# Ledger of designs, part 12: VHH binders against Phototropic-responsive NPH3 family protein NPY3 (NPY3)

Target 1, 272 residues: Phototropic-responsive NPH3 family protein NPY3 (NPY3), of Arabidopsis thaliana (Mouse-ear cress) (q9fn09r205to476)
Amino acid sequence: DWWVEDLAELSIDLFKRVVSTIRRKGGVLPEVIGEALEVYAAKRIPGFMIQNDDNDDEEDVMEQRSLLETLVSMLPSEKQSVSCGFLIKLLKSSVSFECGEEERKELSRRIGEKLEEANVGDLLIRAPEGGETVYDIDIVETLIDEFVTQTEKRDELDCSDDINDSSKANVAKLIDGYLAEISRIETNLSTTKFITIAEKVSTFPRQSHDGVYRAIDMFLKQHPGITKSEKKSSSKLMDCRKLSPEACAHAVQNERLPLRVVVQILFFEQVR

## First folded at step 22 (VHH; from b25 with S53G)

Design f24
Fold by ESMFold2, fold request of step 23:
Structure f24 (fold): chain B 272 residues (1-272), chain A 120 residues (1-120)
Amino acid sequence: as target 1 above (272 residues)
Amino acid sequence: AVQLQASGGGFVQPGGSLRLSCAASGFDFDNYDMGWFRQAPGKEREFVSSISGSGWSTYYADSVKGRFTISRDNSKNTVYLQMNSLRAEDTATYYCAAQFGYEPSEFQYWGQGTQVTVSS
């Protein structure tokens, strides 16, 4: 909408007053309010489009923290009002500007509601300085936990299985892709962390386990120093019966896999 | 039926730009790494660029690094190659390819190609 660009010129205090007045009067969809917030954030938050932790100006950080906390407070509660991608950008910024725990918890909760809409790249979030890993894996774990918790609550309320199954399937595909990518680029990814994340979504429906296989194969390829026990544990994450014929053909020739896994694949192929 | 359909080639002067597209069908696009290869007449096919299934990791031959950019849109099952600062030696038929595995020898699906001609 044309007026959202004009609102982005306002100070944060005036922006908040105008938006709150518009919401009180009604007649404007929450999606339009969400658009206004997104346009404002893109214009007024340095580095909002691309995470950048190299801000050395403490006074600028404090100003941007206050701005960001105000924008988070203004998010409409309706799920459709903002995209998952926007929420993740707000979360990335909240880490960079050291926002309080309440804002970060609310963002994580909101992202968990919509996690199936995320892309793998959205989950590749730079870790804080001093960490062992380049990418923050713990924050991704938190987002998955929020999704799982909320999905379990919907299951208890006997909500439609089709809606929950579609959401779970999308998240499974997302996390399988994330594990493949993080295995490719994060040299300090532990076997424990890889398995922990994979297990959170291991029972989710999948059209096939080809994505799980590809994640395992990349992990093994990029971490050749792990123990035989670790290889065995990682390989158990996939159900060989759910591999496509193409994945089976690849896997049976894959020297990175434990022999037991290759034998299992051959057995199931023969039984078919 | 797997199909990779490359398009966007054409004639361009040195220093110009072109953007190639490759539309994919018949396989689970997100679970495949994608690549671009090229072959000039009388030459062997050579690697140009590749991109991971998620789109995050990209790789380039030294001859094109800094000039070409690979990308993909998984919602459209399409991979792209933005070619800038084109040179006469970039003249070739460009092919997109897909692989389930991660080794360069494992590219298994190939498009028919699109011609790029860079000439004064």
Scores: ipSAE 0.792, ipTM 0.918, lowest interface PAE 0.7, mean pLDDT 89
Fold by OpenDDE, fold request of step 23:
Structure f24 (fold): chain B 272 residues (1-272), chain A 120 residues (1-120)
Amino acid sequence: as target 1 above (272 residues)
Amino acid sequence: AVQLQASGGGFVQPGGSLRLSCAASGFDFDNYDMGWFRQAPGKEREFVSSISGSGWSTYYADSVKGRFTISRDNSKNTVYLQMNSLRAEDTATYYCAAQFGYEPSEFQYWGQGTQVTVSS
């Protein structure tokens, strides 16, 4: 809509007023409001569309923080009013600009409602500078928690077990992929954090545990100094019976795995 | 059975561009890193580029950095290699490869080669 672009030229205060007026008058779909917000964000928030490591002055950061918080407050309540991608971008910026906890929670809640729509890149959220990790892993934990909470609520309301299972399966796949990637690129990922995240989705339905295995293997590869106990604990995340033949073939030759796990895999292959 | 079918090779002038494609089947594509290798006559096979299952992480040989771009479409089980600013030294048979996990030097599955010839 052409008018959406025009709105993006307004100051945040005027933008807020106009959007508020439009909403009060009615006749405009929540999705259109969402679109207006997204266009505004893309235009007014530095690095919103493309993550840039540009360090802004403190004053600029405060202004951006305020702008972002305002946009978050303007989000329509309808679930389909905004895309998961837009929410993720808001969250990433929220972390970068150190927005308030309330805004982050709101964004996390909304993302949790549609977490299955996210991709691995969406979950790779940069942590503020000076932290122990380059990426904010805790926020991913929060997103998963929100997903679980929302799923449980839906179950109570609609008894739609099948839909939830599909959603869980998709989220499991997502998180498996995330764990594999974060293990590769985040050198300070702790065993505890890895396991904690993995455990949140460990009971989710999966076609196979190949994704989990890949995540485990990547983690082990990048953490050669972990203890035997930690290796064992990490490996327990995987059900050896649910590995594909290709994964099994890889695993039996994997020197990073505990011997007991390898033996288990061999055993289950024989009984197939 | 795992299959990797590469295409897009051909003749191009120096400075030209070419896009290679590799269609994969017979395995869970999104759980595999995909890569491209090349072998020139009388030379050893060398690593060109690889991409993680999610597509987030990419790797390039120094000789192709800034000129080549690897990408993937998991919905199509396809990996691509966009080759720009091609040079005579890029002339080689290019191979698509797949690996479970992360071992840049030890890809498990290999496709048939596609010939790329850069010549004036």
Scores: ipSAE 0.877, ipTM 0.945, lowest interface PAE 0.5, mean pLDDT 92
Fold by ESMFold2, look of step 22:
Structure f24 (fold): chain B 272 residues (1-272), chain A 120 residues (1-120)
Amino acid sequence: as target 1 above (272 residues)
Amino acid sequence: AVQLQASGGGFVQPGGSLRLSCAASGFDFDNYDMGWFRQAPGKEREFVSSISGSGWSTYYADSVKGRFTISRDNSKNTVYLQMNSLRAEDTATYYCAAQFGYEPSEFQYWGQGTQVTVSS
């Protein structure tokens, strides 16, 4: 029995008082406070470990919203105090319990600081209401914008470029994978939204553009009604010179691609 | 060179469980959808399960749905098949496979297979 598990037995009011007192007195690392918050959330928020957004009891939703907003307010500011996975679970819960914009913005900022730690499934966040998309794509766009803002600030402060480039490479791979998966499962994904997301990470380092190609191919496969102009715009997201031999071999036989792109790949393969 | 090494097969009684693993190398694992197929003696190879590159989307043959679970760990370049409630009809050589594209005909990398035998 650790102190953290004992604190999770408390009502939210008592939990907040105890944690606040511990923080005032000092002597406990922010990481321990973060762990206490995570254990508390896992025990007291229904469905926290597995996203559940079908709660329609107005009184229960309001109670859980208040609980969640309190937990967010208690997050230590230290980056290392909480994991990206925990922050994303809080964000998913904030959508389910309809938390206010301010809490969602703070969570998004914190997630953006460490977005390279996320996986694609973390970014597949259900939309809060009966809009035209099942998945909330705008919130992912916000997470990327926060990441870009923070990396630009670190670049200006002359922080380690190698660490920053590694983070950008990981995020590029993450977003390429996200675009492939969201294209597969979201029938109402617009070409404009697909391109907007892809362009935010288009200059990030990549070992190859195979992930970008697979995202474009899935988008074209699942959205056959887009115009020739839209196909051209989507296909410009990849640099054919950066495709692996395997991706080139696939692409030259791919009837979904604009003919100009196929011809360009064939010419580059002859030179290569 | 591309390598897919399936393991975890064996002999098991009906109702038992096995977990198959397939270690992959020689390609960027995240950019491939993975699948499991099986072939009993004298029968055609049949689809068992597949999983998208991210691991989010999974698909199952009707004969195994609810009993088998596919998963992947991209940090370990490994795909898994958890097989529960095994039956004699599940006896087969199980193959893992990888595809860069998205069409069923585009599974182009294949493992050597691992034998699963379900018998009393």
Scores: ipSAE 0.788, ipTM 0.916, lowest interface PAE 0.7, mean pLDDT 88
Fold by ESMFold2, fold request of step 23:
Structure f24 (fold): chain B 272 residues (1-272), chain A 120 residues (1-120)
Amino acid sequence: as target 1 above (272 residues)
Amino acid sequence: AVQLQASGGGFVQPGGSLRLSCAASGFDFDNYDMGWFRQAPGKEREFVSSISGSGWSTYYADSVKGRFTISRDNSKNTVYLQMNSLRAEDTATYYCAAQFGYEPSEFQYWGQGTQVTVSS
């Protein structure tokens, strides 16, 4: 095996000393340092691979918080050093162990740099106990905002358009899928929050608006008590001209949609 | 040109395991919920399991809960059914299906099926 597995057996104090020495000597790629941190976290942080709310002992929470904050402080700055999935697991753990704002902000910034690599499940982060929602939606808003900020910086610096367009397309697909899934599982998702998130990526390239339509339809299905005005506002998020023929066929028979929207879709189908 | 190709069926002893696969093509896989259904001879087709487009939400018939696990790999356009602790009652042709919408009646694409036989 690699020395990386051996380091995961050390106490956090010894682990930090060894990693610091390795970095000081040089000659080790940042990605190897990132791997060492990832292996250590997987072995030493309870529930790291899946978020777990069983934190019954404040002393245990304090120990895990300190461990987690130490690992975050050790992250190499290089983008390629750690995966988006690892960063999101660190963020999930930081919520569970109530880490400080500074650590969460740095994790959010790093995740935003590579958000296109995330899966929908990565964004389903449990909220702290006592909140209005089961899932933390504000943290996802922050991640999207960080991505938008980083993408705008690339545009201003004349970075490769191919990278930005591909990245935006992947994030649009990710967020459309997230909205569909969070609508399915979060009973307290407000219309305002749904729209706010959708609008952040509304101008991103998409091959079709089918994903947007499916997110809207799931939202309407799971929140039948919303007002007519809210239904209209949600339905405006999609551009009916950008629906595939299959999505149009589904939508024209969809009793959850406002009649005005159905008529609009039928009109565009006639014009083709 | 939509295709759903189910595979992985076979003969197993009670208590054994099988893994079914269903490869999909001709549609945007991420925008479809996927399901597994089964039909024994002389019986009506019945729901076994389904999974949301993202793969996060999974649903199971009571008869298979705890024994079967549905999953999907969107990079491979494939949905899976891991079947453990198989029983004679699980003997059936297993079909994968896809839906754009969310209602059970909206499963619109169907595979040819794969036979699972659990016999002593």
Scores: ipSAE 0.808, ipTM 0.922, lowest interface PAE 0.7, mean pLDDT 88

Design f24
Fold by OpenDDE, fold request of step 23:
Parts: C-alpha cells; structure tokens; sequence
Structure f24 (fold): chain B 272 residues (1-272), chain A 120 residues (1-120)
C-alpha cells in the first residue's frame, strides 16, 4: 500500500499515533500493519537490514532502543501478521541495543511459534560487546524453549501429529546446522552449552543423524583440548544406527571420535 | 551417486565477468561445504573459494578476494561463483567440489571442470 511508505517518514511518536488510529477505525488487515512496521524499521533503525558494526554514540543507542521497544509494542497479536524474518531482525537489534527483557521475551515467543521458518543465519545473533562470546548462544536456547512450549500447547489443542512432527524435524535440522556453524565460528563455545542446546532437540524426529554428526565433528575439530569424558558425552548426541552410508564412511575414519563410537558404527554397518 | 555439474565457463576479455554454477545431486547438500578450485595449464590445482553448508561462512584465496563471490542456494542444490574483474591469470579449468568437513584439503567429491579463458 502506498501509504505505508508515507508513514515511514513520520516520527516514531506520530507513527504510533497514526497506526493506533488506523487500527482503532478498523478495516486494515493485521498483515498490512505488520508491513508498515517492517518498512518503518528498515528506514529508521540503522543497520536493521544489514548489520553494521558501527559504534553508535550512547545517546543514539538509547534512542534506537526506545524506537525498537515502541515497534515491538505495536506488533499485532495475530501470528501471521509479521514474518519470521522481520521478527528475527527485531530480535537481533533488540540484543544489540540492549532492549528490555520483556521485549526480548515477546520477540522470542513469537519467533518460537515460527522457528521452523528460520535459517541458520537467523540464529547467529551478535552478542553485546564485552561478553564471553561473539554470538549470543543463550538466546538460541530460549528460542528452542519457546518452540517446545508452543508445540506442547498445540498438541493440547488436537493439532495433527503430522504437522507437529514435520515442524520438529525442520527445527532439528535447523539446530543441527546452527550447531555446526557456531562450532566453527565461535571459539568460546563450551562443551556444556553445545550439549545443552543439542539435547533440546535430540528427541525430535530426523531423517538421519548426519546433521548431528556433522555438528559434533565440527565441535570436536575446533576443541581439540576437550576431555575424553566430554568427547563421550558429545558423541552420545547421535545415534550411530541413523547415519547414512556416506556419514558412516566419514565417521569410521574420524580420529576425533571416541574409539567406542567408531566400533559401534562399524558394527551397525555390518548388520545392515 | 554423487554428481557435481559445473557450467558457466567461457571466453571473456580482461575486466569482464562470468558466473559459474554447480548443480549437485546424490547427497545431502545442506550438510556439505561447497568449493571452487582451478587449474591452469602447467600449474597445480589451487583453492579459489568455499562456502559452509549454511552459507554463512565463506573463504577466498587472496588472489581472488574482492573480485570473486561464492554463494549457494540450498533449495536448488546449487553453488555459484561470481567472477568479476577477470584477469589473464584467472584463465584455468574451474572445478566444483564438496566436502563433509571444512578444510581445503578435505574435499572429497569433484565435478567435471569448466574452462574459463580470459584473453584480449
């Protein structure tokens, strides 16, 4: 709608008033409101579309924080009113600008409802400066928790088992991919955190455990100093019986894996 | 069976551009890093670029940094190499490769080469 672009030219206060008036009068779909918010954010939030490491002055950060919190408060309640991508951008910015916990929780809840629509890049959220990690790994844990919570709620409402399983499978794949990537790029990823995140989706349906194996391998490769116990614990995340032949072939030659795991893989290959 | 089919090679003048494509089949594409290598006549095969399974991490040889861009579309099982500002020294047969790992030395699947010739 042509008026959406015009609204993006308004101050945040005026924008809020106008949108509120429009909503009160009725006749505009929640999706259109969501679009207006997205266009506004893209125009008014620096680095919203492309994350720039530009050190904004503290004053600017406060202003951006306030603006973002306002936008979050304006989100329509309908699940389909905004895209997962827009929510992810809001969340990334909310972390960067250190928005309030309530706003971050709300965004996390909404993203959790649509987590199967996210990609690995969406989950790579920069942590504030001065932290132990470059990426906020805890927020991903939160998103998974929200997904699980929402899935349980749907189950109570008699949603088709098939849809839930598909969603879980997609999220499992997503998280496996995330773990593989974060293991590669986040040097301070702890074994405990890796396992904790992986365990949240360990019971989800999967076509294969190749993704989990890859994540484990990436983690082990980047953490050569971990203990035997930690290696064992990490390796337990995968079911050796659910590896593809290609993954098995790779795994049996993998010197980073515990010998017991390699032997198990060999054994199961012989039984096939 | 694993298959990698590269295309997009050809003749181009110095300063020109080409876009290579590699279509993959026979494996779970999303779990593999994809890469491009090249081999000029009388020279050893050399690493050009690679991209992680998710597409988040990209790597480039110093000789192509700023000129080449690797990307992938997992929905199409395809990896791309956009080559800009081509030079005579970029003349080579280009190969698409796949690996379960991420080290340049660990690429295990190779496609057929596509010829790129940069000449005035």
Amino acid sequence: as target 1 above (272 residues)
Amino acid sequence: AVQLQASGGGFVQPGGSLRLSCAASGFDFDNYDMGWFRQAPGKEREFVSSISGSGWSTYYADSVKGRFTISRDNSKNTVYLQMNSLRAEDTATYYCAAQFGYEPSEFQYWGQGTQVTVSS
Scores: ipSAE 0.875, ipTM 0.944, lowest interface PAE 0.5, mean pLDDT 92
Fold by OpenDDE, look of step 22:
Structure f24 (fold): chain B 272 residues (1-272), chain A 120 residues (1-120)
Amino acid sequence: as target 1 above (272 residues)
Amino acid sequence: AVQLQASGGGFVQPGGSLRLSCAASGFDFDNYDMGWFRQAPGKEREFVSSISGSGWSTYYADSVKGRFTISRDNSKNTVYLQMNSLRAEDTATYYCAAQFGYEPSEFQYWGQGTQVTVSS
């Protein structure tokens, strides 16, 4: 709606009042409210659309924090009122501006409800400065936990098992891709954290385990000093029987894998 | 069967632009890094650019940094190479490639070349 742009010109206080009035009067779809919030955020939050590292003014950060928290509080309750992408952007900004835990939790909950709509880039959320990692890996764990919680709730409500399985499959693929990418770019990723995240989706349905294999391989490549036990534990995340021929061919030549895993792969190939 | 079909090559003047496309089929595109290589007459094939399966990580040869941009659309199983500020030395046959692993040197699948000629 054309008026959404006009609302974005308002101060946050006035914006909030106008939106509240609109909601009270009724007749406006939650999606339109969501759109208004998104447009407002894009216009009023620096780096919202494009992450810029240059906001060093503490006063500005506090103002932005307050603005963001206000926007989060204004989110419509309806699941389809806002896009996953918008929520992710809010979450990224919330981390950057060090918003309250409640706001981050709310965003994480909402994202968890739509996690299958996210892409790998969405999950690469920068950690606050001074941390051990460039990216916040714990937040991804939280998102997965929220997804699982929401899925369980749906199951209790007699939602079709098929829909949940499809969603789980998509999330598994997403997380596999994430783990591969984060292993590539985050050298300080701990073995424990890698395994913990991978285990959260290890039981999810997959067409193949090629994705998780790639993640494992990338992790092993970047962690040549891990123990044999850790290597074994990491490798257990994949089912060798569910590897494509192409992945199998790659794996049997992979010196980073435990020998036992390679032998297993060879064995299964012979039985095919 | 794995297929990589490159397109978008042609003749362009120095300073011009071209956009190469490579359509992939026959494999799980999302799980592969995609890359572009080029070979000029009398020269060895050289790496130009690559992009991770997720599209997040990109790599460029020093000779093309700032001028070329690699991207991909996984929904279309397509990888792109936007080539700006083209130079005579960019003249080559360009090849699309795919790799399952993450070893930059181990591209497994290769497409047909598309000719790029930069000349006044």
Scores: ipSAE 0.855, ipTM 0.935, lowest interface PAE 0.5, mean pLDDT 92

